VHH binders against DNA primase large subunit PriL (priL). Designs and how they scored, part 1

Every score and structure here is a prediction.

Target 1, 340 residues: DNA primase large subunit PriL (priL), of Thermoplasma acidophilum (q9hjd1)
Amino acid sequence: MILPDRKQILDRELIRRIADTTISGSGHSDGLSEYASIRKAAFAFVESAVLGDQAYSPIENAELAFIVWILAALDENIITARTIIKARDTVEKQLRLVEHYEDLEEFGSRLGIEISVFGEQIGKDHLYRIGVADFATYASRVTGSKYRLSNQIVREGYVYVDEDVMAKVLREAFVSFMFDTLDQIRKEDAIETIKSVLDDLEKIRESYRKAHNVRMIAGKGDASMFPPCMKEIIKNLESGVNVSHMGRLALASFLHKAGYSEDEIVPYFRNAPDFDENITRYQIKHISGEISGTEYTPPKCETMRSNHLCYMDDDPLCHREWMKHPLTYYEVKRRNRKIR
Below, numbering starts at 1 at the first letter of every chain, in headers, positions and changes, except where a header shows other numbers; antibody chains are not in Kabat numbers.
F, E and O stand for the ipSAE by ESMFold2-Fast, ESMFold2 and OpenDDE, each averaged over both directions (binder to target, target to binder). V2 = 0.75 x the mean of E and O + 0.25 x the DockQ between their complexes.
[cut] marks letters that were taken out.
The coordinates of atoms that the task and the answers printed are left out; those that the model quotes come from them. Centres of patches stay.

## First folded at step 1 (VHH)

Design k1
Fold by ESMFold2, look of step 5:
Structure k1 (fold): chain B 340 residues (1-340), chain A 120 residues (1-120)
Amino acid sequence: as target 1 above (340 residues)
Amino acid sequence: AVQLQASGGGFVQPGGSLRLSCAASGFTFSSYAMGWFRQAPGKEREFVSAISGSGGSTYYADSVKGRFTISRDNSKNTVYLQMNSLRAEDTATYYCAKDLGWYSSEYDYWGQGTQVTVSS
């Protein structure tokens, strides 16, 4: 199990020993030392995250520590984001499998979150208590009405939750822990500390470049004709920035209505840190009506603004009083280009 | 509340067959797509199959195409997974899922899993 330990992660001499270890001709049955196994598992974890492999990859604290130093040395935003999200999902699975509640309390305390397992039970299956401030902070990052504070049992500054809500809150706190810890490692120190494995770092960069190509604009109309709101969503997805589910729905439905096929839409999501091709294709089939029977349309501009997805800036067309819909923007741009 | 109850798992030899069922309640069943996911010990939960609300469209992971068949009976609020030519690597807990669209958190509606074990 991952149990957050910032001191272990920041232990530069331990990381150096893991990086520098060699396979000896000793009596090891497979020729691997404990440190060599940790190093191998850490690189495999980062590689799987880069390639979008969603398979569960169990790791422990030593592997996580080495992973953080790999990420610091790579200094690549997309690789970092994908790896931390994969670690988040690994942690969530481990949290759901914990047999002893004392381990959950220890996990929370290392993240600065106090969880009480034996609090007063108010609702059916509500076995956990967490402070309102911590809940509000981290639950805001979880999609779904189940995770909204207004839908929880709240009493005297505490929120009473089931195991599912507890696991989701703790996983999001773990993400903050990972980014905060990574920020404490200078790139130069990481490179120096793990210099004996820098060839393996370059293999990861190459895997990333091969897996995530720059897309060519399709012939239906250039992406230059897309409204600013869609361009911003595309930019964020390509840079590995997490885009809300509403933003993803808006882009996918826009591309579908603009005449893009499923195969043409999928590449727009390939750089997302949680990209899974099968899930993405299922979602696209859903918006096209193949699964639901209902074809989705992109939100109108008013709705895009209400969801904080509008990036009008000073675009002259977006500021026209009659411009109310992203598809209208695209149609106007497409028609004007054909004339000129 | 939404209820999904998967059943029909068991122990089977390689090459054998099993039929999973998922009884659903708490929503208008015919209006929503249904899916199957699986999780082996120590592995990530993975997509297996999905079927549209009407039953007109089906989808399969590459690892199960040609061996598994998803179907549904909207009059019984039930989705099925016929698993043929089972292999050791199909050993997992199988989960039924409702409405995998972006308007809900698809991962929170997995229901109870059913264990499938393929072993000589």
Scores: ipSAE 0.000, ipTM 0.243, lowest interface PAE 12.8, mean pLDDT 78
Fold by OpenDDE, look of step 5:
Structure k1 (fold): chain B 340 residues (1-340), chain A 120 residues (1-120)
Amino acid sequence: as target 1 above (340 residues)
Amino acid sequence: AVQLQASGGGFVQPGGSLRLSCAASGFTFSSYAMGWFRQAPGKEREFVSAISGSGGSTYYADSVKGRFTISRDNSKNTVYLQMNSLRAEDTATYYCAKDLGWYSSEYDYWGQGTQVTVSS
């Protein structure tokens, strides 16, 4: 069973050793060193996640550590989300397969959650005790009435739950742990630390592109490169106009694809009449795939037109027959700037 | 206060059809996506379908794609789920839910369930 260890994960020396293709460790039956095996497994895991493979794949601690750094170096929200979700599911499965309740306790402990077995019950049907605060935090992220606090046995500040509920809670805690840990690694540092495998990172990106036919727009453009439809949406938002859901989605997804961070996207929505920062951030995370693993792309031009969000005006680029997507517009503008 | 009232459930034979309705109140209906979920006995609640606030975007679970259609009438503050070609495995309590935001995977309010039973 995987036991998350933040110190281990953040151990740069370990990660460097794993990344270094020249370092020969203990040989495996297949001729790979231990570090090479870890590296290979980590990449395979990420790649499988990118490809949408949700098959159970056990993860070792060192593999997890390296996965985190791969994700940090890639700095692709959708890949991160997919990978973490896959890891979550793997962890959940492992939690459910635990033979000893002590392992669950330990797992919780590693995540900063105190859990204990309630009662002297012998067997797989143990009740576990967890603090109300921890339960509320993580169970709230799980869909289903079974996981609602109101449906739980609460006594003296603790929630008493079965293994199933506990596994769900702990998996969410694990997700949080993963993101928190990732946040502690700078992209530049990650790239430097695992520089020996940068080519493999590109392969992952390529795999993602191929699998999802997603054109990743590299680089941040300025608003001058935005299509008229996006500019109009922005204008409306700035004016306090209640932009439609589709409009908001279009803009948010567009900005995301254009390389804008959450913090950079949120301000565009501040003047919306129903603005809520927490909700906005959540939505951005959702559309970026950070939470769900599903990345939203701006609607096609046809869709924008059908939703009355198209403002071609006299823009000659919009009137091109081959212009079918707002991101295409952006790409063209971006390319034109590079040539100048 | 947010209120969601689902209706339209019942008993149907396999291959039959039902239309569920969910009347909403207590919030700006058109500003939120709405979802349908279902829970069968002994199973976890599962996502069935969702529709954006404007109705321009719809989502379906793979298990119901091609059979179910979600729609909404914002003038009536109502979301609908047209269920065609019903199967025994569609038997569940169906719940409508309010989305947390304008486009979210999370829902913050749930209505009372309506029972759908598909049996020969």
Scores: ipSAE 0.009, ipTM 0.233, lowest interface PAE 9.8, mean pLDDT 83

Design k9
Fold by OpenDDE, look of step 5:
Structure k9 (fold): chain B 340 residues (1-340), chain A 119 residues (1-119)
Amino acid sequence: as target 1 above (340 residues)
Amino acid sequence: AVQLQASGGGFVQPGGSLRLSCAASGFTFSSYAMGWFRQAPGKEREFVSAISSSGGSTYYADSVKGRFTISRDNSKNTVYLQMNSLRAEDTATYYCARDWLGSGYFDYWGQGTQVTVSS
C-alpha cells in the first residue's frame, strides 16, 4: 500500500464522487461499480472498528481517503480512535507485505519522512536509513528495547534499521498523519461533502450504541460458566501465549461485565509476556469507564468469529440461533446453575 | 499537528519536589485523557500516572502513589505532574502522552524531560 497524497485525500470532488456514485448495472468493470465498492469497504472498515473487530483487511488508498471523511463527518472521538488503531495495525501489516523497497520509500515520503535503502541488496532483507529526529519522534511511541534509539546504529544524523523497525516507525507516523489530516476537515464540510451517505453514518452510530449499550446484568460466577471463547483466551494467557489486544480486551470487558473487580481481573493477565500491572490496571479502568467515561462491552459472537477468537467446538449453547453474545452465554449458564 | 511539550525537569535532592508541565497543541485537549511515563537508563518505559479528560479521575502507579499528583488545566491545554518526596529511583526521563480517546493506549508522546534525584 502506498499512502495517498494528502491533497488527494482532501479532494472534495473525489470524495463527493465516491459518496454519490451508485451501482448502476451488473458489471464490476465500470467506474461506477468501483466507487460503490470503495464506499462500501470504507463503511465496513469503520463499522468493524466500532465493533472492535481487528480482523485483517487490507485498505486501498481511496478507501482510506473516504474513511477520513466518514470520521470527520461523524465527529465521535471514540469511533475515531478505534478506527485509527485498526487502520494503524492494518497499514503495518501491509507495509510488511511490500515486495519492493521503493514502496516503503514512497510511503515515507507521503508522510514527510525521508527514508532510503542502505547498502547492497542481500536477498529480501534490506536496511533502511531514516533521520534521527523522525526516528526519535515515532519510535519512542513503540514499546520494546528493539525500538530504542540507544540500540540502533546511528551515523551522521541517520538511524539504520531493518524492515521490522521501519514498519513500526511508519505506522506511528501514519497515525500522526491521519489525525493531522482529520484536523484539516471541518465537520460541517464533511457532512456537506458526503451528504449522500448520511443515513449510513447514522447506521454507524447505531452500531456503536448497540455495541456499547449491551447492559446485561451478569452476576459474578465461576469460570465454568464462561463461554468457550473466554475459556480459550484464559488458557492461552495462562500458558504465556501472546493473546491479541482484541482478545485481551474481550476478556477484560467480559470479566468486568460479569462483576469482577479490577483486583480480580488483573491476575488473568499476569502470565502475558508483556504484562505490566500498572498499565493493565489503567486499561481496566478505561474498560470500566472509570477514567474514559465509556464502559466497554465485549464483542458479539460474530465479531469474535471474524477475529478467530471463537471456539464453539461442540458446545450446544454456542450453536443456538439466538446465541449472539458471550454475555448471553454467561447469563444462560448462570440461570441454569441457580435452578440446580 | 499534535504537539506535546514537557518541561520542569531538573536536579533535586532526595526528599525534594518537582513539578512537570506538558503543554499540548494541535488537538482538542479537553477531549483526551493524558498520562505520564518515565524511562530510566537501561530500563523499559513505565507508566506513572493518568488523568481523565475532565480531570475527574486519576490513576497512579503503585511506586508513586501518595507522592505524585497529576492534574490538568484545560483552559491552558496543560497537564501537570507534581512530584513530592522524590527518591533516587525516580531518576528518569519523563514523558507526557495522549490517550487514544478512552482506549487505554497512548498515541502521541512528547519530548522527554530529565529528572535526576541525587544527593
Scores: ipSAE 0.051, ipTM 0.595, lowest interface PAE 2.2, mean pLDDT 84
Fold by ESMFold2, look of step 5:
Structure k9 (fold): chain B 340 residues (1-340), chain A 119 residues (1-119)
Amino acid sequence: as target 1 above (340 residues)
Amino acid sequence: AVQLQASGGGFVQPGGSLRLSCAASGFTFSSYAMGWFRQAPGKEREFVSAISSSGGSTYYADSVKGRFTISRDNSKNTVYLQMNSLRAEDTATYYCARDWLGSGYFDYWGQGTQVTVSS
């Protein structure tokens, strides 16, 4: 079971030792090397997340720690998001399989959340006790009526929840823990620390780019003329991958400026894990200026790059020095409809 | 830390009125748009209303247009929802929320206040 430990994750000497461990190429199996096995599993986990592999991939604390440093060195927002969401899903499955509530208490305490089992078994499932402040913070991020504070038993500063609600709350706390911990690692330090495996990092980037191109090339209509940044956002939304708020804003404003109506934009978001049609329509009205009186434009390429939303790869049009805006890309493609 | 505290709920007869309040702290309130959401028992949380940072622009879900009015007082760091002509269908827990950086996405949520409309 993963047991969050920020100190272990940030242990640069341990990470360097894992990265620097050599794999014997002759006569001996490196399956005996603990660090080599950890490194191999960590890279496999990241690659599976990038490729959208939904198979359950159990990992332990040391593997998670190395995964965080891989993500810091890659510094690719979408790879980070996909990997952390896969780790979240792994943690949720582990939480649902725990047989001893003391393990749940320890997991929660590592995240700063106090959890207790409420009552004894009397032919029914146990209830779990979580502080109201922690519940309110994390449950607000989970969609569904079951996860609302108003549908829980609340007594004297505590919320009493079943195993399903407990697991969902803790998984969201784990996501915050992962992003907070990752933010403490400078990219330059991560690259230096795991420099022995930088070739493997590039393999991850290549795997991502190949998977992206396969999915986008099969599309039809005006979407075939969209810049790579917008195609990637669309692909992630269709597959149910969490897309950052900046990414969602960029797509909605791009589609609006490209001439898409509110009714034509909404379906692009329907597979998002937190889709709400009313809030999506509010977002579109906000972008169009119906609410603010000022129409939003999508971010320019510089802003897309600084927010890790630029996926230009080897696209020849994106690499033109004058290409500064996703709308410019779209307009050029429309004028020259057969450009590769 | 960001805090949003909703209050003013209660039990009311059909056709009655309530005014909800949401007290905000931990951020520059006047720089953020704010919204109200609700969740009825057994249903998904739904958007109700939103108001721009200055209060100059408002938006309402179709189900509440003409009956609910959102407002704000930036000197008191408070958002209000005046609910008139209440119906049984308005029974829900009501939540206030903050708009993330003007994006139209709501990133922080208050603790709800219960509104019950019944004869």
Scores: ipSAE 0.000, ipTM 0.402, lowest interface PAE 11.5, mean pLDDT 79

## First folded at step 4 (VHH; from r5 with F105L Y108S)

Design d3
Fold by ESMFold2, look of step 5:
Structure d3 (fold): chain B 340 residues (1-340), chain A 122 residues (1-122)
Amino acid sequence: as target 1 above (340 residues)
Amino acid sequence: QLQLQESGPGLVKPSETLSLTCTVSGGSISSGGYYWGWIRQPPGKGLEWIGHIYYSGRTYYNPSLENRVTISVDTSKNQFSLKLSSVTAADTAVYYCARETYYDLSGSPDYRGQGTLVTVSS
C-alpha cells in the first residue's frame, strides 16, 4: 500500500541513486536492481497517465517518490494533473482493500488526518471515524449529496462514514499531499537530480504529444456535426450579435475538447464586438489547462439551458433523455456518421 | 457550504492602488489542489482573468496586467487579496474572487464571490 512519506519523496540523495542506477544491457540474461525496477515503474506510470489508460497500475512508495521528481522535471501542467489523478485513483483502490486498521491509521497520520475504525477489525459494515475539520475540507471536493457533512453521523468532533465515503475523502487528502509536495521541488533541482534519465523524460513528452495529436485528430471534424447550441453561438459571433461570456467560454472549451488548436479557435471570435487577440489567446490557454493545469469542460446541457444558451428546437438527438452534454452530442454525431 | 466574499473600496482615484480582499468561509484556503484567483468584467466587455495564487504563495498573473498586479494570501485569516497599482478608468470593472479546481474547469470556477464593482474616477 502507498504510505506517503514527504521526507522520503524530498530525499534528493535517494532520488539521485534511483536515477543513476545502471540497468543491464541484456535484460533476458540479467536481473534488474531494485532501484532500476522502481525507475522503470515510475516512468511507466507517468506514461500510462498521459495516454489516458485507466487500468489499475500498482505502485509503491519509492515509485511514488520518483514519480514526483519526474513531474517536477517535466513541469507540464496537464501531465502533472493526469498523473496525480491516476495516483489518486490507485490510492482509492488501495484504501478499499485495507485489511488492518493500523495501515489505515498510518496512512492518515502521514497525511495529517485523524482516522480510525470504529471496532476492532476493518470490514464492509464497519464505520470509519474522521475528524470533522478534515472531513469538511476534503469531502467538499467530492460530488454528490452522499459526501455532504449534513448526511453523516457526527459525534463529539468526529464524522462516522462508510468505506466509500472514507476512501473518497482520503483520496482527496492524498491529492493535496501530492500537489503540496510537488510545489516544494524546483524544476531546476529536479532536472539536475535526475539528469541521467532526461532522455526518458523526453520519451514521456513525445507520448503526450502523440496522445494530444491523436485526440485533436479524432475530435477534429465537420462543424455540421456540432450541437445546435454551438452552431448558434458561432452564427451569432460571425454576425457580430452579442454573445454572453458564458456562451463564448462554452464555445472555446467545446472547440478545444473537439480537438481544435489555439490558432484554430481564435478566428471564431474575431467578429466579437470586444475582440482582443491577446486576451482571447490567454483565455484559451486558461481553458486548455496550459496555465491552469486542468482542461476546461464545456457546460452540460442543463447549465446551457439555464443560461439561455440551449437551441435544441426540434433536433431529435438533443431531445433524447440521455443527451446531457454538448460533447456527447458531437461524439454521437461523429460515431453515427450519416448522409443527412 | 464554501463562500467567497469580496471586500474593499468601491471607488479608487486614478494612479492609486486598487486593493481587494477575499474572505473564504465554510472551507479552508490551506488545502492543496486549488488555486485562488481574481477575475474582472469591465463594463460592456468580457471576463478577464487577473491571476491566481496557490496557498503556499506561488502566483501566476495575466501577462497584460502582471507589471501592476500583486496577489497575496494570508492562510491564518483564510483570506487572499488583490492589489492593482496605477489604475486608470480602464480598470473600472466588477471584480470577483474565485476558487479554481485542479482537475476540471467546468465553465466557471467551482466557487465565486458575488462580485464587487470598483470604479476608477478622475
Scores: ipSAE 0.013, ipTM 0.479, lowest interface PAE 7.3, mean pLDDT 79
Fold by OpenDDE, look of step 7:
Structure d3 (fold): chain B 340 residues (1-340), chain A 122 residues (1-122)
Amino acid sequence: as target 1 above (340 residues)
Amino acid sequence: QLQLQESGPGLVKPSETLSLTCTVSGGSISSGGYYWGWIRQPPGKGLEWIGHIYYSGRTYYNPSLENRVTISVDTSKNQFSLKLSSVTAADTAVYYCARETYYDLSGSPDYRGQGTLVTVSS
């Protein structure tokens, strides 16, 4: 189980040792091998995150430390976000696998959160106690009624939760911890500290470029036929700009209605900083009605405007009085193309 | 509930510096895991990301604006600010400050201000 240690993560000497250790060195063969292994695992982790691989991969403390420095050196928001999300998910799984409550307490402690067990330790059925403030801060970041403060047992300034809820709370705390720790490292310092592995960093950059430069293969409908609002959303996603939930919903539902398959829609979201393929697919399935039983339609132009997603620019078609829906725009464009 | 409010002049002359401040209430900027950003929407155009800042002062800017943009944070006042230098008519827009999160796909909607119109005119 990972036990976050800010001091360790920020230990430049440790990081240098990991970065500079060559397998061929005559000295402590076992230690050298360990550092090399740590380095390799850290790079593999970041690379997998860049590629959108969300498979579970256990992380050791030293690996986590080196990952943070890799991220600091790369200084790419999308890579950072993906990597931290991957780490979060890994940590959450580890937290759920904890056999001893003391490990959760220790984990909390490392993040500055006071956690204690409440009641008799009978298997996994015991409750944990956490301060209301901490709960409110981190649980608010988790989606679901189960994680709302109003749905919890609150007594004397503490919230009593089960292990599942606690794991969710702690993973969010871990995310904050990671961002905070990362921001304590200057890019220049990171580059200098791990200068011996700069070539490996470039490989990650290249992987990132390859993964994200995937030219949107003009599916069934030529992207040229898309309304300006959808084009802008796509552009933002491609650039790693944080697109609002409504914007994402609008695009996904638009593409779905335009006849794009799930596999054709997913690539549009790959450059999102929080991209998770499984989640994305789930959302698409939800939008398509496969899961929800209700097929979503993209928002009306009025709704797009009210949500600040409208991009009309000088497009004469958008300025038509009868233009009230993004799909109408698309239909007009498709029809005109057929006539030509 | 977290609230963000933009403040600053609504009129700026060409070549001058646009300055805006975002005041955050109902939450602390010093809370990790969030970026504090600026976005704008020119009339008839889509949203454009300007940049964001972490509470520690680390900034990221839109490359198209990077040379003209400065974002700063004052944790003691629970505020962050935008400066855009050498403005032109193209910088006329509604400006929004927002809290940004990258880790929740299902997520809590990003909080943003109501926006403030800034017009660049002589």
Scores: ipSAE 0.215, ipTM 0.668, lowest interface PAE 2.4, mean pLDDT 85

